Miniprotein binders against q56419. Designs and how they scored, part 131

Target 1, 326 residues: q56419
Amino acid sequence: MEGRTLEEVQEEVFKRHGVLVPKKELEDLAKALEEAGLLLTEKVEARLKEEEEKLKRERPMRLAGLSYPEGEREARAFLEAFRASYPGEGEEARVLLMPHLEPSRVPEVYGAALAALEKTPPPERIYLVGVAHRPLKEKAAALPVPFQTPFGPALPDLPALQALDALLPFELFNTPLAFREEHSLELPLFFLKGRFPEARVLPLLVARRSPELGEALKVVLRDFPGLLVLAVDLSHVGPRFGDTPLTRTLAEEARRRDLGFLERLAEGEPEAALAFLGANPTRIDGVEVVASLLPLLRERKGKVLAHRLDLEAPTLSAVGAGTLVL

## First folded at step 9 (miniprotein)

Design zc10
Fold by ESMFold2-Fast, scan of step 9:
Structure zc10 (fold): chain B 326 residues (1-326), chain A 96 residues (1-96)
Amino acid sequence: as target 1 above (326 residues)
Amino acid sequence: SDVEQVLEELIELSERGDFEKMEEVAEKLEEVAEKENDPEAAFEALEELGDIYRELGDPETAIEYYWEALEIAAELGNFERIYTAWDRIERAQEML
């Protein structure tokens, strides 16, 4: 109604319903709607502020009972089933790239990540870098609170987070609400906490390329050594993502882009990995994470343990997922 | 059925190692499937043809036949068959 006068609204109602609504009634209705809208806006703002205050204390589980079991025993059995789905052995990881899509859709890929974690000595801390699915006030953010899991709370590494914050040209703890519902952290964390229950965590989100984050992390990792985890999905293709239905050609292009990207990372050539994607357009959400972490990925060789394109038959869409150890 | 006869011929040619004739018979299979208007039988034949080429160490040709099977399943709206063809494509891709 912001673009119409009361007289135009009155005329439109008369034309459609043959009723002339008195101007006073329309004015009263407009005021009631404005008051209701104001109350709803105030309620929404108050609720968001309340949620933000709660996030200063802890980050609760959002996907328990949906993507993984709520109970510790059931969660343990669930995790072991994923490990069993991968027939190979893992490799020790200093850097682990793993997916964050629904685990049941690519169990072998998560199983490969678990295999790598089995071969990796327990770290004192995990630098868990996910993708922001909601806007951040800065290029990257962190939330310095316990993250709840079925295996107990994943505690933040406060000294390491403060050291990181001190080296960045922006406030690291800038968007708590972005962490309220963030599967790129919650789903990998379930597996990481299940394998390394004593490890502290630095939960990090990247929204846009932040070279300063990679430079700062390189410094912090020297004083606070730990496991670096990049929680990223690969190609997104098909109607669910705004493309045409999946064809053989599109599936092969997606697979080629995913594997070409991962293989170049495994060779210690992250700039070449990014350049490869620039030559081969893709919707890989890991691009911004890799571009931010270049100093941590250069000259670090490794192996691609698993790759799958997960098909959604109803929409003929697919999402790529992979496990890479560096 | 004509489809079953053509499939049996393909299996016999596979056992003899006559790959050029297998390709000719594969093209005939597609024609026969269209003529009989039995897309479910065509799907099954294409999946089995793909399995034969995969076992012969030709995953590239297997993937071609699996994609033809998947396209038929998609036209039928049969999600179970789309997934069985997709699983076969993924297994064949691992061999490349």
Scores: ipSAE 0.425, ipTM 0.733, lowest interface PAE 2.4, mean pLDDT 87

Design zc2
Fold by ESMFold2-Fast, scan of step 9:
Structure zc2 (fold): chain B 326 residues (1-326), chain A 96 residues (1-96)
Amino acid sequence: as target 1 above (326 residues)
Amino acid sequence: SDVEQVLEELIELSERGDFEKMEEVAEKLEEVAEKENDPEAAFEALEELGDIYRELGDPETAIEYYWEALEIAAEMNDFQRIYTAWDRIERAQEML
């Protein structure tokens, strides 16, 4: 009945079914539906509050049995298969940029990340920075609880998280529900935990550019050294993302934007990487992460190990994915 | 068909290493494939052209033919053929 009067509803029923429903019965029905809607809203709010309370204790797996195997043995074989998909050798990473889209769609790109992790000494902690796919109360957030994986729980680095929180002008632990279903953390974490089972984690989400986050992280990393991981996808093109169907020109433009962005990061020039994207940076979801972490990326040279455009044929859309070591 | 005859000639030239004649015949195959009313036959011819140029170390030309094949598959709404052409485009891109 939204946008229709009770009289219009009554007339429509009469025309279709030859039955005149008394206006009072329609009014009573409308009231009952509104009351049921209010009850449903209260029930939904109660469930969200209950889920938020559970997130204060741990973050359960959401994609186990879907994006990766639930069992430890099967998960290990799955991870080894991804490593085998990349024929090259990795390079040691102090900073790793890797994707967070469905791994099976770009196995060689995740394989390149695994190759880099093989060359990297086990870190005591991993600063895992993903992209918020749900609104945050602040520009960035963290969740200081164990994250479940098939390889056991990834434990939070509480001292490092508290040190970070103390340096920020906002409350770091501000939006627990944003972490309930967040693949930009869960999917990279699967690979990182499989490779570095003893490492503690700082699970961080960026929603909007936060230069204060980068400055604070630079300070915290001096006292709590670790591996910095940027879990970001690259170009998003095609109808699924508001563009026209993929053409050769559009695909080549996306590839040029992705590689130009990554190569400038590899030269230790993150401001140049952002400038290269110009007035349309929203096509790459990593822009806000890179813009937030400028102090950690400057003057750090490295190498692009892999890049792919993943095609979605039904919509003729594509998402870029890459692996960069710095 | 004309497509099959020209494709056979192209494969023979590729085996002989006569690259100048192969390029002429490839251009002719593209032209007859464009006139082919069977989009499946046109797709297969263009994909084979791409494969030949890729194996000869010319990924730029291979990518051109693979994109023409992908466009035909897209018009057919043939997702499997779109993916096979796309996979070939990505592999050829690695050679650049």
Scores: ipSAE 0.514, ipTM 0.774, lowest interface PAE 1.9, mean pLDDT 88

Design zc3
Fold by ESMFold2-Fast, scan of step 9:
Structure zc3 (fold): chain B 326 residues (1-326), chain A 96 residues (1-96)
Amino acid sequence: as target 1 above (326 residues)
Amino acid sequence: SDVEQVLEELIELSERGDFEKMEEVAEKLEEVAEKENDPEAAFEALEELGDIYRELGDPETAIEYYWEAFEIAAEMNDFQRIYTAWDRIERAEEML
């Protein structure tokens, strides 16, 4: 059928098989297909509820064996290879901006983040803020369960999460399914857990700018001090993202926007960083995170340790990635 | 071959500091390679020229030649050469 009328189907069957199929028979078939579709929808809904229920206990690894090794020994060697890929020394971080792009594409950028973590005293907790790639019921969300890693489970900081929830005008634990497949948390967490195995985590996703989140986090960080990590990618350019194929001009624009954004953050001027981007024509996905966390970023000076514009040759597209210490 | 001879000429011009003639020769090499169906040789020549300028402490000029190499590799649909030129562009950009 698939876009054909019942009359057209009836006519074709008659011409091919010499049989006139009653319209009622075709209507009954269409109804049965609709009912089968409804049954499939019910099965999908049931599976989503089961998955959501499982997420109340733990968040399993999704990218083990794909983006990083599943075994602890292999994972440790993998992580150390990223550190070795960055020839520089790190600096102590109170706030770390790092990518969530596939690590193998930008090993030097992740290596710079690891170098910064080497200079950073082990925090009791990490505020890991990523970007929601699925819709959230509210502007932001968290999942208060252990996140599995090859280095063991990253345990949630329940008291700090509850303190944060109490200060927000919305339910913090509002969209568990958004965390089922979320690389903006899973990929940075691999590196953070490898370096700080004892640290608890507040896994946070931002979908839309929430000044309330930044103000609440400022209060919570005073009572529950820890490392703030912004897991964000920078420019997205090329056909994969709605542009023409990558040209020198487009690549230079993306680099200029990435570095101008990071440099202004490094001067402790996050409002200036956002203003510099304007309409965000190269689609830096960290804008909503930075806009939400303004109170935590103002007047904190730091340094850009690394920047890479990563090419995807088959599509002539690129994604920016950087490491910034504040 | 003609390509190898032009590469030797580019190295000689670099040693003499005649940058305008080097650019002209690189452009002519690309045209000859396209005309005679030898874009691989043009790619190699532009990468070598880029490397020479980078080593001389002129990353801006190196980036220009690396982008020309990138465009040839893209036209060839040669992903390995595209990535090679891109890596050189990124490393030269870091020197700025």
Scores: ipSAE 0.509, ipTM 0.736, lowest interface PAE 1.8, mean pLDDT 88

Design zc4
Fold by ESMFold2-Fast, scan of step 9:
Structure zc4 (fold): chain B 326 residues (1-326), chain A 96 residues (1-96)
Amino acid sequence: as target 1 above (326 residues)
Amino acid sequence: SDVEQVLEELIELSERGDFEKMEEVAEKLEEVAEKENDPEAAFEALEELGDIYRELGDPETAIEYYWEALEIAAEMNDFQRIYYAWERIERAQEML
C-alpha cells in the first residue's frame, strides 16, 4: 500500500513501538484495506504526482528526528559523538565505502568513515552512490535537486550530472519518486555534508548492475574530479531476510564473506571480490554497486578501517557494515 | 548458589594469576552450568567462562562459551542478555 512494502510497515511498527507484527497480520490488514476501497488508485496516483512535482524543486529530510537530530547544533554534536566512537586515525580516501544502515546501530563504523573524511582534502563534489530500495525505471537514476540536511542543503552538481546523463544509453533522471524515501543516500549524506559543507553532490541510485554507469562515471570523473562514495551495507542474515535464526555458523559465514569481499576490494581486485561471493548467499547489497563501478575500483589499493555485524535480538537477524578507503 | 560460589572462586584465582587452578575451577563451572536448571545462572556462568578464556588470551574458546550463553538467552527471550553476549562475541572477534 501506497508504495510501502510489508517489511517497511513491520520495521516502522518495530522502531516506533518495539513490536514485531507478523507478516500475515500485515497482509490481512492490507487485504482488508484494499477490499474496503480505502486504497483508491486515483487518489494514490494524484498524491504521487504531487510528490513528484515537489521533488523537482528539492528533496526534503525524511529521517530527521528519527535517525539524526533535526537541529544543526544537535546534529553537529551527534556527528562528533560518532567520530569519537572510533579511536583510530583515518586514511585519505579517493573512494570511500561506508554503510547506510541506521547509524546508531554501528557508530564505530560511521566513526571510521568520519576519520577517513578528516584526512581527505575537501572535494568540489561527491559522487554518492547508494542502493535503490524502490523500483527504478532504469538500472540507475539520479535526482538533480538540493537535498535538505540539518547542515543546510546539499546542492547538486548540475554540469557533472548533465555530462553523465549525456554519456548514458538511458535517461538518468528517470524515477524521481524513488528518491522520496531513500536512506542509502540520506544517511551517508548527513555525515558527508557535516564534514564537507561546500561540496556539491551527485546523488546516484543503483537498482541493477549497470556497467555503462561505471564507464560513463570514469569519463565524467576525469573532467569533474571528486570523491566517490559507495553507500552500501554488507551481509543480511536471519529471519528478517528469509533465513534461519542466527547461529554461530551463520554469523561466522556472514563475517567471512563481508571481510573477504572488502579485503579483495582493498587489493584493487573488484572482480575477485564479486567472484568470492559467488551466488551472494548472505545477501551483501553492495554487489550491484560494485559490479556497476568496476572501472573506478580496479587497481586502487586501500584499507578496511572497520567492520561490524549488527544484531537484531528480537528476530535473531544481523546486518554487516564496514568502512573501506581506496 | 553453587554457580555463584564457583564464580567467586574463579574471579579470585583470575586476580591472583593462578592459571593451573583457574583451569580446574573453570572446568567445574562448565559442569555446574551444563547441569543447572536455572537459565539465568547458566547464562552468567557461561559468560564468565568466556571472559576468563578471553583474559587468558584464548578468544576462540571465549567465543564458544559466549555463543552458548547467547543461545540460552535466546531460549529465555531475554533480548538484553542476547545483546550482552553479542557484544562480548564482537570484542573477542577483534582479538583473532
Scores: ipSAE 0.539, ipTM 0.786, lowest interface PAE 1.8, mean pLDDT 88

Design zc5
Fold by ESMFold2-Fast, scan of step 9:
Structure zc5 (fold): chain B 326 residues (1-326), chain A 96 residues (1-96)
Amino acid sequence: as target 1 above (326 residues)
Amino acid sequence: SDVEQVLEELIELSERGDFEKMEEVAEKLEEVAEKENDPEAAFEALEELGDIYRELGDPETAIEYYWEALMIAVEMNDFQRIYTAWDRIERAQEML
């Protein structure tokens, strides 16, 4: 098939430019393009290996100066402003569900999370579970390195991470590069580190439901107690996500789905929460996290503190965000 | 403007709790906003109607007016007004 393709190219050049390019010259050009592609691939692979090597030591900030201030003083004022945006009081959390959406879009929802953290005794460690926005080699992954923040590095809980790895049927530390640019961990971590500066962290990503992760975490939490944080956004609706432009009916469906999901979780009924969504027509990205963590969510009653549906005006699309304490 | 005059009347009635007359004046404001053929005036009138019904404890009616305001802002391609109407919708939803 390749020889046939080169003959077609030769014929097309002759028809358009009146020049018959010898097959050898076309073959040489094709080989030069393939060779250039291989060199580009080698450079990309070399760069990725360098980045992966750097991630063995630390995870740097990527969103400082964009989603939150890079200076500690400014970051502290920023965090306090979010708390002030929520007029209610929090509830103590053993499990906290909070968003990972751009914070400035839903300040009241992050404020509700901060209110809950104020009522929560400082944990020795935080199990921070986000959603993978890049492919993972396995259903879930973790990165056992310090995560930089404006409040100093969030240190990994190495003993707890190793205990978790030992219980899983797959390598937990399987995709370091997936953590290089991951806002579902970085944005919640900013708030968590600001409120619990001494807490160590288990930064976890879920790509697909992993019941074995929830079973392993139940065991690890017994020996290494801590705060469980599910960093998930709710409905994603509108043209950006494959729907028609947002209508009142679509917005109300998204809100109904979000609140019905959160309310069932608040009753300690995570299976009912998943069943309520069915095929997940509004694309709540928390479903795979909840499905993975069922043993940790069953029979835990709590309260929905806040919910917002955030509009993206240019596309008439919306993303749901909520704060739930269990 | 006619819209401004009717809005002032509606606010005064709201402050003294004259709900029977408020409903009549609200209908008049909606009619005047529609006939003025000024999208900006219509937007402001619908937002004020929504605010009044929300403050009266009728968030469902407030949301209806805010969605009408939002759709006008969309037709105007006015992002600031779109977000203003959306914020009002979200606040009224919290009351449900």
Scores: ipSAE 0.528, ipTM 0.784, lowest interface PAE 1.9, mean pLDDT 89

Design zc6
Fold by ESMFold2-Fast, scan of step 9:
Structure zc6 (fold): chain B 326 residues (1-326), chain A 96 residues (1-96)
Amino acid sequence: as target 1 above (326 residues)
Amino acid sequence: SDVEQVLEELIELSERGDFEKMEEVAEKLEEVAEKENDPEAAFEALEELGDIYRELGDPDTALEYYWEALEIAAEMNDFQRIYTAWDRIERADEML
């Protein structure tokens, strides 16, 4: 069929530019483009293999110098500034829901999370559950390596991760490359490591609803107790997310949906929280995480400490962020 | 300017608690700002109106003025003014 396609290309060039390109020349060009594509693919594959091999040893910082300071002293001052931005007291957390969007956009919300961590006894380990922004081979994944931070490496809890892997119907350590650039883990981890420098971490990503993950985590938490952290953002509204420019009506709807969702979680009713959202028209990215972790969220009462709908002026779009303790 | 004069009248009425006349003067302020084809003056007037109603414990009316101010700032493509109006919107919404 390529012979016909090349003849059509030859005709189009002649009609448009008045030049008859010999079929052989078009065939040679097509082969050269195909060969160039193969070479580019080989280079990309080699690069990805190198990056995957590096991720078997450690996960480097990607957002240091951009979203938070690279140096330990500057990072500590930065973290304390966020705490100071929240005027309230925290509450002790057994489960913490916190955002993962750019911290400078919602400092009071991250400050509320820090306030909660101040009231929380230091855990031996943190189950950090984020949202996959890249496809995973399975519904969920983990990466069992040290994650670098300005406060030193956050070490993986290998026994707990292995116990979790053994209970799942799929391989937990299935997509290392998904962790290379993942702000839903890196940004909350900065704050968690700053407050609990000795805690080990289970870095988990959810791409799609995995009830088996929640059931397995419930079992693992009995033998390996720790702090459960859901690192999720709330409503996404405006042109950047496929809506019209932000209006009062759209902003108020987003706030109502965010707060209704969080308040139902605070009552220990995660199924009611999911049902309240219905089709999730404001695109709360935490729904897949909450749906996966239902067994861990039922009958746990708590409090919403902060909520903000953050505006992005250039696009007139907004993202909701909140801090909830259970 | 006419806008500045009407704004001063509105502030004086607010200090006296003359709410009945404040609404009349507020409408005049919006009209004068629009008439002078001065979007910066209109923005400042709307923010001030919102601030007054927020301080009086009427956040719903304050939100109406703040959203109108944000719309003007958006038409001007003035990101700094969009953010100042948004901060006011967030503060008024907390009162609901």
Scores: ipSAE 0.536, ipTM 0.789, lowest interface PAE 2.0, mean pLDDT 88

Design zc7
Fold by ESMFold2-Fast, scan of step 9:
Order: C-alpha cells, then structure tokens, then sequence
Structure zc7 (fold): chain B 326 residues (1-326), chain A 96 residues (1-96)
C-alpha cells in the first residue's frame, strides 16, 4: 500500500471487481504485512550479526569465479595475461594509484600497475586504501583479519594497524560489515597478493575525507615502511551516474579531468589536483582518498602509466581508470 | 550506392596522398552517410573514414568520424557496433 489510503484501495477494488472489501479486512491485511516485514527485519538483523562474527576471523573471497579465477594456477595465468596487455615498462612505485573497476574492462590499466609492481622491491607491508561503497560509522575503517585470495590469505599487519588505531580520534575497526562485499579492496588485492605473496596488508576504506587519517599514516609509515596503494576509480559519467547519455563533449571532459587530476598528482601537487577538479562534476571517487592522504602525496613526483575511459554501451555511461606511480 | 562511390574516391585519394582533395571528399561522404537510409552502411562508411585518417596520422579527425559512427550505432541499439566505435576512439586517443 505504498502511497495509497485504505479508502483508495477499497474504491479501486470496487471499480475493478464490483466487490466492496470491508475496511477492517484491509486493516487486518495491512497489519499482517507490517508484522511480516518486522519478522523479516529481525531475521536479516540476526543474519548480519552472524556475518559480522565470521568477519572477526577472516574475510572470504566474494568475486572468485566471477572477476578472477578461483584456482591458484588459473589465477597466475590471469595475472600474466593482464601484464601482457600493457606494452610498456613499469616504474618503481613508493605510491601506486590503480583502479578497482572490473579488471576485464580495463586490462591495459591493470597491466600497467603490474608492470610497476615488477619494478618495485617487495614491500614488507602494503597500505591498501580503497573507497567505501557502503556506509561507515566513521570517516574511515579497517578490518584486521586475513583476506582470502587464490594465492593464499593476505595477512593483516596487526602491529601497524594497532599503531594507526592508537593515533586516530575514532575507532579504526568500526564497521566490519562494510568489508563483506567490497571490490575496491578485493580486486586490487588479487593483483597485489599475486605479485607480493609475503607482504602483509593494512586494508583501509575511506568514506569521507579524513585529514587525520593521512597525518596518522605519515607517522605509522615511518615506523612501518611499506607500499601505499590508492585503489580508486576516476570519472563516473552518463545515465548510470545521473548524467545524460555519453556524448563526445562529456567523454572529453571526463578524460581531461581524469588526466589533469593524475598529472598534478604526478607533479607532487595533490592540492592542485583537487583544486583542478573544483566541485568534481564528473564524480572522481579518488577525491576523498587523495584529500585524506595529502601529507603522503606532497612533493612525490612520478608518472601516469595508463589511462582509459571504459564504456557501458547499454546505458551509454563510462568510468575512468588510471595507473599512476609516485 | 553514393556512399560506396564516394568512399572509393576517398580511398584512391588516400593512396595518392592528395590530402587537400581528401578533405573535400570526406565532407561529401559525411553528408551522404547522414542521409543514407541503411544505418549499417552509414556506420561502415564512417568507420572506414576514421580508419583512413588514423592511418594518415590525423587521429583528431579520426575520432570525429568514430563518434559519428558511435551515434548511429546508439540509435540502432547495436551494442557490438557501439563497442567497436568506442575501441577505435580509445585507440586513436592514445595517438594524441
């Protein structure tokens, strides 16, 4: 009965079927539907609590067999195919920006990231910063458990995570359920674990800009050095994201904004990169991550290795993806 | 058809390297393609026009024709042709 009164329901039934349903029967039906909804809500809440308890021990694969192969042998062949899709040489990374978009849609961009990882000495730990696609209780969160991959579990760096938590004005481990289905961590982690199987991980999500996260990470990185990975997609344009269907003008605007953002980051000027975007009209989701990590990005020069704008033909929408080494 | 005749002339000019006359013929091909009642033939013509300019080292003009081809494919709801035109746009964009 969404948006209709009991009187309107009674009138419509009478007009269509010539039957006058007593208001008490409609009231009883409405109450039964409400009670069924409450019972379903209680069952859903109980299930979510069970999932949350499981997440205290490990984070299982969700996209295995869909976005990447489940078996280790097949997964390694998959990685090599992506590397082969990028014709260039990589560059050593202290900071890597890579996408979290479905890999098959932008294989050359992931290939560029793999090329950079080949030139990078194996880190003891990876600070993997993704974008929250579900609400967080705080501006950022982490999950301090093993993340399953086809290459074995990516183990959490518990001392570094605890050091980070101690420096933040909020509880870092605040929203475990946000990690249950989070492709901005799972997809980059597949590639990172394949290349650096011994590295421990700090899986971090940013929902809103958190300057305190960047300041704390700068301190933690001095005591616990590692590779910083920003797993972010760039422009989101078209009807899927609230725009009109993709035109040449809109596609060129998205590319210009993506490349202008990345090139300013490559010059070690993250504030200039944010200012270039202004109100972020093409919805680069990396904005909140970059704004949070300013102290880690300033004065680090690097290179944009790849950029693509991926089209979704059914909606005439597009998402930008890029690989940047700092 | 008119599209086939103009396209053949453009290919011959391309082989001779007559770039000034190619621009005149390309404008005519674009006009004829827009009036073509067969959207598949119009798509193929614009795609080949784009390929010619890309091979001649003019990716900016190639992108213009690929976008016209993509718009025709979009009107047809032909997703395969939309992706074909898009892939060509991305390839030409790399040349810039």
Amino acid sequence: as target 1 above (326 residues)
Amino acid sequence: SDVEQVLEELIELSERGDFEKMEEVAEKLEEVAEKENDPEAAFEALEELGDIYRELGDPETAIEYYWEALEIAAEMDDFQRIYTAWDRIEEAQYML
Scores: ipSAE 0.530, ipTM 0.782, lowest interface PAE 2.0, mean pLDDT 88

Design zc8
Fold by ESMFold2-Fast, scan of step 9:
Structure zc8 (fold): chain B 326 residues (1-326), chain A 96 residues (1-96)
Amino acid sequence: as target 1 above (326 residues)
Amino acid sequence: SDVEQVLEELIELSERGDFEKMEEVAEKLEEVAEKENDPEAAFEALEELGDIYRELGDPETAIEYYWEALEIAAEMNDWDRIYTAWDRIERAQEML
């Protein structure tokens, strides 16, 4: 109904179908729909509470058998195939930026991330920062439970998560359901757990710019050192994202924006990276993550290992993906 | 067709490594491709033009022809050919 009156609905039906629906029948239908909606809402709320209770114990795999194999042996072979798709050498990472889109679309970019992880000493813990694709009650959230993977459960670093929670002006563990189906954590975690099976994880989601998260993380990383991973995708262009079909000019513009952003991050200039996007705005989902983590990115120099613009032929749309080590 | 004939000549020159003659035949292929009413033949001709310039060490020109091929594939609603052209664009981009 969208704020439409019953009289407006009646008039529209008459104009479109030449039938005048009696107001009483519309009122009865509206009441039946409202009652059905209330019943459906109660049932949905009950199911959401049940799912939330399950998430207190563990986060199950959602994309196993779809984006990666369920079995450990098959998963290992799958992961090694991604590494093989990148012909270059990695570099040690203290901070790793990697994508979270479907891995099969950009195997070379995930392969570059794996190459970097091969050069990186095994961390005791991984701060895995993804992008919330569902609303969070606060600007950021975490889920302090084991995340299942084909390589075994990625265990939460409870002391580090509690230290982080204590420093924030909001409850860190505020939206468990947002983690139920979150590929920005699940897909990078598959690769991270495969390479560092003993590392504990802080699974973090950013919905909106949170400078307080970056400040708190800087303190926590001092007491609980580990690998910081930003799981973000780059430019989003084309009709799937509310734009015109991809042209050469738009593709080159997207590549320029992605690489300009990454190169400024590689120079240890995250504010310059954000300003670059402001001058030539694009839909990069990593913006809110980078803006939240400024204190952790300043004065860290590094290297862009890979970049791809992934095409979706049916819509002539594209998503940028890259691997950056700092 | 004229496109198929010129394309075959071009592939043979490529296999032979006769790069001077390849450029001459590439210009002829572009002319016949523009007159071709068969979008599949036009697509193949544009891909081969791109491959020639890539082999000659001119990835910028290769990318131009690959984009023309992609546009033909898009008009055909042929997703496999769109992806084939895109893969060639990405490979040529690596050479820049």
Scores: ipSAE 0.469, ipTM 0.763, lowest interface PAE 2.1, mean pLDDT 87

Design zc9
Fold by ESMFold2-Fast, scan of step 9:
Structure zc9 (fold): chain B 326 residues (1-326), chain A 96 residues (1-96)
Amino acid sequence: as target 1 above (326 residues)
Amino acid sequence: SDVEQVLEELIELSERGDFEKMEEVAEKLEEVAEKENDPEAAFEALEELGDIYRELGDPETAIEYYWDALIIAAEMNDYQRIYTAWDRIERAQEML
């Protein structure tokens, strides 16, 4: 009905079906549909308020039983299987870049991250920076509540989160609902909590580049030192992402861009990494996170431990995943 | 049948280390597979060619054959074979 008058609807029905629907019946129908829409909107609004209130207390698991086991013992065995899938040795990390796509699709890449965590001394806190897959009211957000995991709740570092909030030109705790279903935090957190059960967490989402976030984090990290984790996926290519079906040329372009990006980050040159991507034609979703965190990534040298392109055969699309230690 | 015979010839040449002859037979295998309209046999032959070149330390050529195999699997809508070829491509990439 949007953009059509009742008279136009009446005329169209008559032309196609030879039935003249009385105008009052069309008016009554339109009113009933409008009233039903209003009731549905009120119900949706009430449900969203209820969910938002629940998120003030805790963030429940959403992917338990799907992406990882719900039980603690099964979860531990699952974690160890990923570590075993990576044949290399880890490196100590001050900054860790790891993926957030479905772990079973790139087990060696998650295994590389676990190897790095194995060589890393237990941090008092983890700054976990993911990518917002739902709209945020501001460029970035955090949720200051316990995040449930099979290894117990990952507790928020409230003093560090409050220090961060105080330094930002916007309210940090601005979009609780964006955290209700957010795999860019939940999937890396499973591995981080399994390895560092005592570490507190700052769960952060970036929607758009926020240089003020990186500047504020540099100050907060001085007073509240911890492990910085960038939970980002790399290239997104193929029909699922607006390209043609995957070809050798497209896959090689994605691989070249992923590795060139990671290698420049490993050299401590995040501006060069961003410049290398240019217009980001293969859609590396880490760009906004890296651009936000420049002050924390400059002059930190490291190593790329693993890289994979994960193929989705039904759509002939692929997503890049990598593990980088700095 | 003809594809199977050419594949056997490739395996024998690989065991002998006759790489120049393998290139000629590889071209013949692609032609025979296309003429017989036997995409399953063509896929198996291209994967075997890829495996041979990878084991001989030529991952660039192996990747070429694995991509040819993947294209055939895609035309067949055979997801299992697409994933098999893709895994081989990724493994060969690690050797570069």
Scores: ipSAE 0.499, ipTM 0.778, lowest interface PAE 2.0, mean pLDDT 89

